VH-VL binders against q9lss7. Designs and how they scored, part 30

Target 1, 226 residues: q9lss7
Amino acid sequence: MGNTSDDDKILSYEDVVLRRSDLDILNGPIFLNDRVIEFYLSFLSTVHSSTTISLIPPSIAFWISNCPDTEYLKDFMKPLNLRDKDLLILPVNDNSNVEVAEGGLHWSLLVYYKEANTFVHHDSYMGVNRWSAKQLFKAVSPFVSNGDASYKECTDTPQQKNGYDCGVFLLATARVICEWFSSGGMKNRDELWFANVKETVPDLVNHLREEILALIKKLMSESVSK
Below, E stands for the ipSAE of ESMFold2; O stands for the ipSAE of OpenDDE; V2 stands for 0.75 times the mean of E and O plus 0.25 times the DockQ between their complexes.

## First folded at step 5 (VH-VL)

Design mb1 (framework fv_maftivimab; at its last look DockQ between E and O 0.12; V2 from the best seeds 0.00; counts 0 for: pae E 11.5 > 2, placed apart)
Fold by ESMFold2, look of step 5:
Structure mb1 (fold): chain C 226 residues (1-226), chain A 121 residues (1-121), chain B 106 residues (1-106)
Amino acid sequence: as target 1 above (226 residues)
Amino acid sequence: EVQLVESGGGLVQPGGSLRLSCAASGFTFSSYWMNWVRQAPGKGLEWVSTISYSGGSTYYADSVKGRFTISRDNSKNTLYLQMNSLRAEDTAVYYCARESYGGSLDAFDIWGQGTMVTVSS
Amino acid sequence: DIQMTQSPSSLSASVGDRVTITCRASQSISNYLNWYQQKPGKAPKLLIYAASSLQSGVPSRFSGSGSGTDFTLTISSLQPEDFATYYCQQSYSLPTFGQGTRLEIK
């Protein structure tokens, strides 16, 4: 009963295996973990199925940001074929700042859009991940843009009001941006997706945990079918 | 009231040391990157050092690298600058500055009133 | 290291004048350009962030423009309290300031 190592597998989706404890995380007012975040990013990749969109798993983004060897990084990045992508979604994590996230990991989002040649950072808690986001930008930029991409901090990003929903804001923002891109993308070269994020994410985050839970239950039901 | 208050300035001989403190109040100190910026008498502003919100990353101007050490104590809401091997060229008013995301893009939105450091024989 | 060059170094103007101050970066800094006002004996005050965004509490006669390497601060109708020194500062990388522009009453 107290043995978490026997935590039952409940769903295999693409390359992600979810466990019963992951459902409990979605039900509670607690931080989302890497598995739930990776699951939903993988789901968005399925819904927005395009060879020009890449939603990078949290573990991959973390590794890129922490790779000590630039030559090894080049060999790792080459197969990812990032220069052919029009939109990159990169989760940002700062394991070192547990006090800001009230004992948990802080999540934010870095997005590259090729048409604007710009990385944009969205942080739902006053930009506290800006160090980690800039490091990830510097690591990735040479592989998408010859190192000449702009970096922008989106100061109008919706802000969380509690200490535990940063992962939910990450996923909501990623979803809105993917929907924006899939709908043709351009409304204004100076605005990109910023208005859509500002208008949609605050309400979406109030319901997204329930939506993800419902999605997982639907997929579990489908996996037992012939 | 959001406030930064510097202390620890004074007169010191070349080669001496001083430690500056900056007490923060009215905001969540541990959520912000912090900076030291100096201004020599009659001159412009010069960035000196930056520290990340956790203290995990520190950055220095070339003119002070190896001589100055920025640090923070988030439990005391205090930023520090340890200044060693002081030179006459270090004579300046030293400001602490908050780097804010909420209303600014890495801008220095809150400044202290500064503390004077004078390095002379 | 990104050098920031302000022009002019000093400027005399009358109350009611339109004033422009320019700032040039040695390489592209996107919109990571901030403007500060400093009066003698006082700490700097943030006016404009992200090249064109007005800080809360700053009068609307102040505006900023530009992207990339060339930036402008404009005061549309100069008031007595606007006579001060103005600094641009890039935050794209390790921060650097322009040398300042002293705005004097004439």
Scores: ipSAE 0.006, ipTM 0.499, lowest interface PAE 11.5, mean pLDDT 85
Fold by OpenDDE, look of step 5:
Structure mb1 (fold): chain C 226 residues (1-226), chain A 121 residues (1-121), chain B 106 residues (1-106)
Amino acid sequence: as target 1 above (226 residues)
Amino acid sequence: EVQLVESGGGLVQPGGSLRLSCAASGFTFSSYWMNWVRQAPGKGLEWVSTISYSGGSTYYADSVKGRFTISRDNSKNTLYLQMNSLRAEDTAVYYCARESYGGSLDAFDIWGQGTMVTVSS
Amino acid sequence: DIQMTQSPSSLSASVGDRVTITCRASQSISNYLNWYQQKPGKAPKLLIYAASSLQSGVPSRFSGSGSGTDFTLTISSLQPEDFATYYCQQSYSLPTFGQGTRLEIK
């Protein structure tokens, strides 16, 4: 029974409500939850304010992937205008139980880049989410292309050395890709952002938790002053 | 040379069990998804099971789900298929196949020679 | 599961002939379609991946085309060693194979 005190609201950011327990997650060798991931993706969205970039919340990505009704999905996807987006960031979770929220054990990242008409899956733990990612790809592809988009596994994706930093790798990779896109995007269709991810993510993951914590604290302080 | 070599096939009675092995060589085994594909005598190819790089994810055809278990030992460069509750319809040549992502799409680019499994009373 | 249907199930041709084999998916699979060749008593061999990409070492007389639901394997000029059974396979979802096409000598 988690002490009610440990679940106090500490920050509202966009559509995300962070709680004190989320800080504990960031401070420990603990698996990142949906809220922390959603928060940082939302933050990245504000940093990269391009209307052509869309960072999809974990809950939405999961719903899209597991939606049993194609017509309903169409209606849901329509207002997202994904066809008008140049870059999609999609968190992937291995949760196989739709009835259990946050039941997944592993996070990975699926990215769509319109210019190359390709989905790229980044998995920091030996591609364990490959089929989950592919399921999400299949669900999203009709809404971004004419169903002819390619799917790639990035084999050079930096690998985690522990069992709890998959979310960190997801966020780090998302950040790098957003930065890559904002800096001008693709010069070579075959290279995309792979080199950037390979070079930058291994170092970024070492301090990203701390950086996120610092960000949250800063935002908290700003909210109190208003 | 890149090579896959299956072993463990043989004759077994209905309800019996058998364990197949596939020895990989000539490539980084842990960098590839691996598959089992079977072929009944005079019939077509049927996908049986797949396993991810580390073995964290496994998938099965409906026809074998609950009866077969795919696993791998990357330290030994070996793929396994534990087959339980075998049925006559499981009689087939069983192939192990490497799944190549070929940059964009998956294909079985390397196959073993196959090992024959016969389920008969 | 996605069903793959090949046509024809069998055909006879002569050396030098142009041969076409068709594969249809029960739903769109984009370009996630592979072609294999199998000779009697041998394991299948990958010919084409991603609907139209030629596997390394495969003769250029083999080609693949198509996207979505309809795909074609073409042998531009049939050689004696090409008499075999051919299979299409989708990799869009969990793998499924077509029933095969047996190519026999006329």
Scores: ipSAE 0.000, ipTM 0.535, lowest interface PAE 11.1, mean pLDDT 90
ESMFold2 (binder alone), look of step 5: mean pLDDT 93; pTM 0.955

## First folded at step 7 (VH-VL; framework fv_gevokizumab)

Design gc1 (at its last look DockQ between E and O 0.61; V2 from the best seeds 0.00; counts 0 for: pae E 5.6 > 2)
Fold by OpenDDE, look of step 7:
Structure gc1 (fold): chain C 226 residues (1-226), chain A 118 residues (1-118), chain B 107 residues (1-107)
Amino acid sequence: as target 1 above (226 residues)
Amino acid sequence: QVQLQESGPGLVKPSQTLSLTCSFSGFSLSTSGMGVGWIRQPSGKGLEWLAYIYWDDDKSYNPSLKSRLTISKDTSKNQVSLKITSVTAADTAVYFCARYPASTFDYWGQGTLVTVSS
Amino acid sequence: DIQMTQSTSSLSASVGDRVTITCRASQGISNYLSWYQQKPGKAVKLLIYYASSLQSGVPSRFSGSGSGTDYTLTISSLQQEDFATYFCQQSYSTPYTFGQGTKLEIK
């Protein structure tokens, strides 16, 4: 969990409000929180401005996975129009307590690719979020397919080297997949983004925190000039 | 089946360099995310992490020993080596190598005893 | 450095007993804790990772729990082969550190 000692608002980006403590999270060996993840996913959404790509905020993904009322979930899902999406990026958290918004300690990534009608889970720490990912899959699948979507774990998912970069791996993987999709997606029936992830994510995670920090600072400066 | 085996000199004189080799099978350090680390255990004491090396040649050392440690890999031979310079009696221990796929040592060697004595 | 403390260095128990071993970290480690079993002349064995995830091939009588700084390894019904030394290890940040170990002995 990030340091909550300094909660000054520093940037509003789309629907995300970043705080000064979020910068501390990015600078230190600290677990990325929901806000930082949401911010960068939102940013990626802006970069890959396709109506067929949907990057789901962590809070929404969590709600979908843990919604106790199926009718409510149906209503909630209607405006998302997930059936019209070709690529879904869904952050997965291991939070099992619906009463605690930020109770999770590990992030992973669930991805739906419509062309292949498959969900792929990427976990950077020995598949610890497998259960949570499957729960999210079960909850989302009826709204993206006719219930016939497949689920698989990516066994070649790059693994984290510490206990605080799972969010970084999530974001790096999401970025690579979005880039893959934007470049034309699946070129043959058998190859998804797995090779791209395997090849690119390990290096990307080494500097992604710095890159995100630089991005935030840039956006802050632009906000002040307006 | 994953297996690791340590090899070393058994006895080393003070101030000399200790060279250890970890030979492994059942996995490859060409696999993304895979690593091998060294841990030692003095007699009657706890475990001490020494170093790790990953598939991408990323290395890390225990800060307390960093100046004396060198870790390297030969992926083609499925070997990882550790060198410790300027050894003293304090370096007497059982030395383990272990597979380290995700900040966790899931498979260990049997260990090799190294005694530093004049 | 993160210090790992196993306050109990030795514990005596009988076959069939429920056994609990505790481990405390000097700071929060966000469940990035593993438990290992060490027996003389045998390779160290991973039992639990990420505080509560059971390693493949490990009997279900082993379980892990905890959060923040405090973690517990539980053996629900002790078997003869379970007499060994148990270590906790944080995998949160380098340098990786281990507890001092808890030796489980036959009563």
Scores: ipSAE 0.843, ipTM 0.925, lowest interface PAE 0.6, mean pLDDT 94
Fold by ESMFold2, look of step 7:
Structure gc1 (fold): chain C 226 residues (1-226), chain A 118 residues (1-118), chain B 107 residues (1-107)
Amino acid sequence: as target 1 above (226 residues)
Amino acid sequence: QVQLQESGPGLVKPSQTLSLTCSFSGFSLSTSGMGVGWIRQPSGKGLEWLAYIYWDDDKSYNPSLKSRLTISKDTSKNQVSLKITSVTAADTAVYFCARYPASTFDYWGQGTLVTVSS
Amino acid sequence: DIQMTQSTSSLSASVGDRVTITCRASQGISNYLSWYQQKPGKAVKLLIYYASSLQSGVPSRFSGSGSGTDYTLTISSLQQEDFATYFCQQSYSTPYTFGQGTKLEIK
């Protein structure tokens, strides 16, 4: 029935509204929802404020993958100016999760890097999102490369060790790739950011929930006049 | 082709330490994201997960046996070892090792029977 | 700890039957559920992971479904070689736990 303390708005950040229940998700061994993921991608966009990097919100990526009309897709995609981007960060969510409200969604990451003209899929759980990633790749590829971009499944992507951290792996991988790009980008065409991801993501995921929680609390303190 | 094989003592006396070795081929624990785990099955009973170890030496143990379990790896020999201290008749079981990428046991060994009896 | 329950310990069926085996978790496990087949004297085989993903080399007559706490393994047309014991297992959080098994027997 009515709003409770779990539903209270606790932060507005770059058009993302976080609620108390979202904060509780970060504290527990619980699957990250789309709001926490969108929040942190938006934060990364602020930190890496290049006009050539775009971190696409989960809701936008979902709509792109599921648009039923190719002509509407073209009109939707045009103002995004994706052809001007050197790096695209695209969250992937499987859209076949049905039957129970409590979960089954899996997060992974699709990344486009213009210099290599390549989409790379990072999946922390045995590539189970490959179909969803391929749909998103097919939808986006015409708007960055006229449909001629390569698709690569990164088989060396760090793997999750439990059933609830896929969103954490998505965010950690996105962060490492943004840092890689901001530090100069390509060093080897067939290696790209893969060594950096392999080296950094496993340790980062052990602490990222705490970091995001601390970040949210810091931003809450800065936004209030109480 | 992925293969795993367990080796163990067959017979162990109560209160002793049970030592098991998993020897494997067709993959390496130098591969990021790769792991090996141990599962046992007492006669006529279900499967019980014991432990796993990952390529980066990250380990996890079944809490009900944690004080008695030690898992270790030797990446250069493609081996994973499990020790169970202070065994009793309740530890009599078939012991399996299995490859553990991410959160599933995708290839299993044939199992080795260990009997705890005086 | 997450308890996995297979309420049916044995199930009789004939070759050609459609067979469904069920598994319930004591809490949501976000599709981190695997199905295994065990035959005497043989290595345990992974059939299904992530609730519905078919392991390489497993016949397409096997399928998995479900979400949240309730999961099923279906064999669409039972074959002679499918008589075995089937276990579910959650891999959402440690300790990883198995169902008690469902033995599929010839009717």
Scores: ipSAE 0.151, ipTM 0.662, lowest interface PAE 5.6, mean pLDDT 86
ESMFold2 (binder alone), look of step 7: mean pLDDT 92; pTM 0.934

Design gc2 (at its last look DockQ between E and O 0.72; V2 from the best seeds 0.00; counts 0 for: pae E 2.1 > 2)
Fold by OpenDDE, look of step 7:
Structure gc2 (fold): chain C 226 residues (1-226), chain A 118 residues (1-118), chain B 107 residues (1-107)
Amino acid sequence: as target 1 above (226 residues)
Amino acid sequence: QVQLQESGPGLVKPSQTLSLTCSFSGFSLSTYGVGVGWIRQPSGKGLEWLAYIYWDDDKSYNPSLKSRLTISKDTSKNQVSLKITSVTAADTAVYFCARYPASTFDYWGQGTLVTVSS
Amino acid sequence: DIQMTQSTSSLSASVGDRVTITCRASQGISNYLSWYQQKPGKAVKLLIYYASSLQSGVPSRFSGSGSGTDYTLTISSLQQEDFATYFCQQSYSTPYTFGQGTKLEIK
């Protein structure tokens, strides 16, 4: 997270406050930060306004994964009502230091689909977040069903070609999965969203930064008019 | 088992075009996520990345050499080719091809020496 | 371009020694750093990717660490077959760049 002291607030969207530096992140060869990811996940939540879809903010996912007290975690998880969700989108970060917020450098995506009772991990960089994803899976699994959910790595996950687009891949994948779900979800017992991700995400990531930036600018203009 | 093998002319005259071929086995360039790249190493020097090509024909070149480089693939033959135009003595090096998943070279060929000399 | 610097061009060590090789990037590369082993007449071998992830088939005596601009390859107990040249490479952005290499020689 950049020095926020001189970084102007530019947009408040739901529970996210974007700053000017976030625009720079979207324009540059810089990995997306928690705020940008949270913003777009929030946006997706508004687009896919189903009560059965939950896009978990990065900070919440991190806390769930790293909560040292099981009783506290139980209490924390109660208001999330994850058992009532059909689709969970969980950003995964490789931060291993619970004392440092946003200390990780790589983003991936963990997805829970209730109908299949399975967690699927999508990592755009050779599965480097496998451990972190499994940790999050273990923490969340007891709260989504009977704790008997399966876990799998998606081996056909589109891979990034640089060191700064992991967050973009996360968001693109999340978008595709949400769209898949909103279109009816699983049509047969064997096919999840894997083909959709494989087919759509590679092209989507090429333009997603620009699209997100345009969205932010639009929202900024609307906020000024109010 | 993943294997790569470079082939080239061994000797090239200045100003000519150097053509290299990478033949590989154990994987297919039709597979999603798979790429092949070229790296060279002058004698006694470090490694220099030249180019890569992915299964979807996405290409990238080292900017310092972009104007002289052309990378292509023949998926049916499991081959990747690299052409370097207008070669000079500075292009004398061992040339490697390597499999390129996620911006990392996980399998390499043994390399082929190319000498540019009149 | 991102410059990769291995300050030590050569290092002498004995079998059983703990060996550390360092690599510095001219800018932050967010752990997108790989380590390679090169031996004469052999194909270059990937050892570590993403700063600390061990490549499949690589012995556990190899490990990677670091963050930001500074990274380290460690061999916990040097074996005879480990005498080679080691290179770091950033995969953060194109053009991909390598360090100049560190030759590990027998003492």
Scores: ipSAE 0.845, ipTM 0.919, lowest interface PAE 0.6, mean pLDDT 94
Fold by ESMFold2, look of step 7:
Structure gc2 (fold): chain C 226 residues (1-226), chain A 118 residues (1-118), chain B 107 residues (1-107)
Amino acid sequence: as target 1 above (226 residues)
Amino acid sequence: QVQLQESGPGLVKPSQTLSLTCSFSGFSLSTYGVGVGWIRQPSGKGLEWLAYIYWDDDKSYNPSLKSRLTISKDTSKNQVSLKITSVTAADTAVYFCARYPASTFDYWGQGTLVTVSS
Amino acid sequence: DIQMTQSTSSLSASVGDRVTITCRASQGISNYLSWYQQKPGKAVKLLIYYASSLQSGVPSRFSGSGSGTDYTLTISSLQQEDFATYFCQQSYSTPYTFGQGTKLEIK
């Protein structure tokens, strides 16, 4: 009975509702949930507001990779307008253990860049999401490239040193890639954003929880006036 | 391909500084994304993590020994060094170095025994 | 610090047997668990990381499972070369900690 205030709604941002417990997650050395991830991806969408960038919510990416009906998938994908996008940011989750109540969730990132016609997978923990990333690649590829896009595992992705920061690496990597793209991008198919990710993400992940927490608190204050 | 080899003094007197060197091949700390860690095992006992050093010089130490430990690297020689100050008999152990890609140790050396006695 | 407990310190088994080794963490570790094999005078070998991911070059008779606080290593058909001591390690947070080991002996 004493814990109902922990789940109070604290912010509505676009289609995401954050709760008090989400702040506790950001404050501690705790695994990020899909609400915090969706919130920050939505924030990046507003900062990099371009009709050619799409940051896909975690639940949508999961559904796409698990949809069994090809015709229903086509109808679902149509309003996303993926063929019009130059950059797609797709969170990847390894939820193969859906039958375990507290199964491990590992976040990683799949990114499509149209100029290179390439999907790139960034995994901050020893490539453990490779299978899940390939399933998502196979599901999305027909809707951006007529099925002929290449897939690349970025083995030089910054690596986490604990078991609770994979979501932080996901968000940091997504942010750096969005910044890279918004600055004009590089048209070297073998390098893309990789140098920027390697140079920036290791330091960014040390501060990103605090930064997201401050952002949420700022937005909470602004929403009172509206 | 990846190989690591520990070297150390074998015998060290109490109160002295223990110096260990890990020499490795098949990877480099000038390349992105890997590190080296040190783990020890006293006779008949379990494994104890001591420290790691990463390619970008990020370091971490076991808090129970932090005041006595110093880890460093020489990238040009493919070597990582560990120093343990003010040793006692409790520091007698087999010392391993291992490659550290993340929070796991994927390739280990054979270990080197260090005995602390007068 | 996260304590890792292997409740069985020694097991006896024969070639061909199916063997399971268990490991319990003092708190949830979100599948950030590794299994190692140690033989006297030999380099320690990583077998499994992230609870169930098989390290390259490790035979498929080794598998890992579990979640939360409870994890297992399984050897489906024991071979002569598998007699060794097996350690679990939580890779969730520093200080990284190991179970005390389970020695697998010839019956």
Scores: ipSAE 0.591, ipTM 0.831, lowest interface PAE 2.1, mean pLDDT 88
ESMFold2 (binder alone), look of step 7: mean pLDDT 92; pTM 0.933

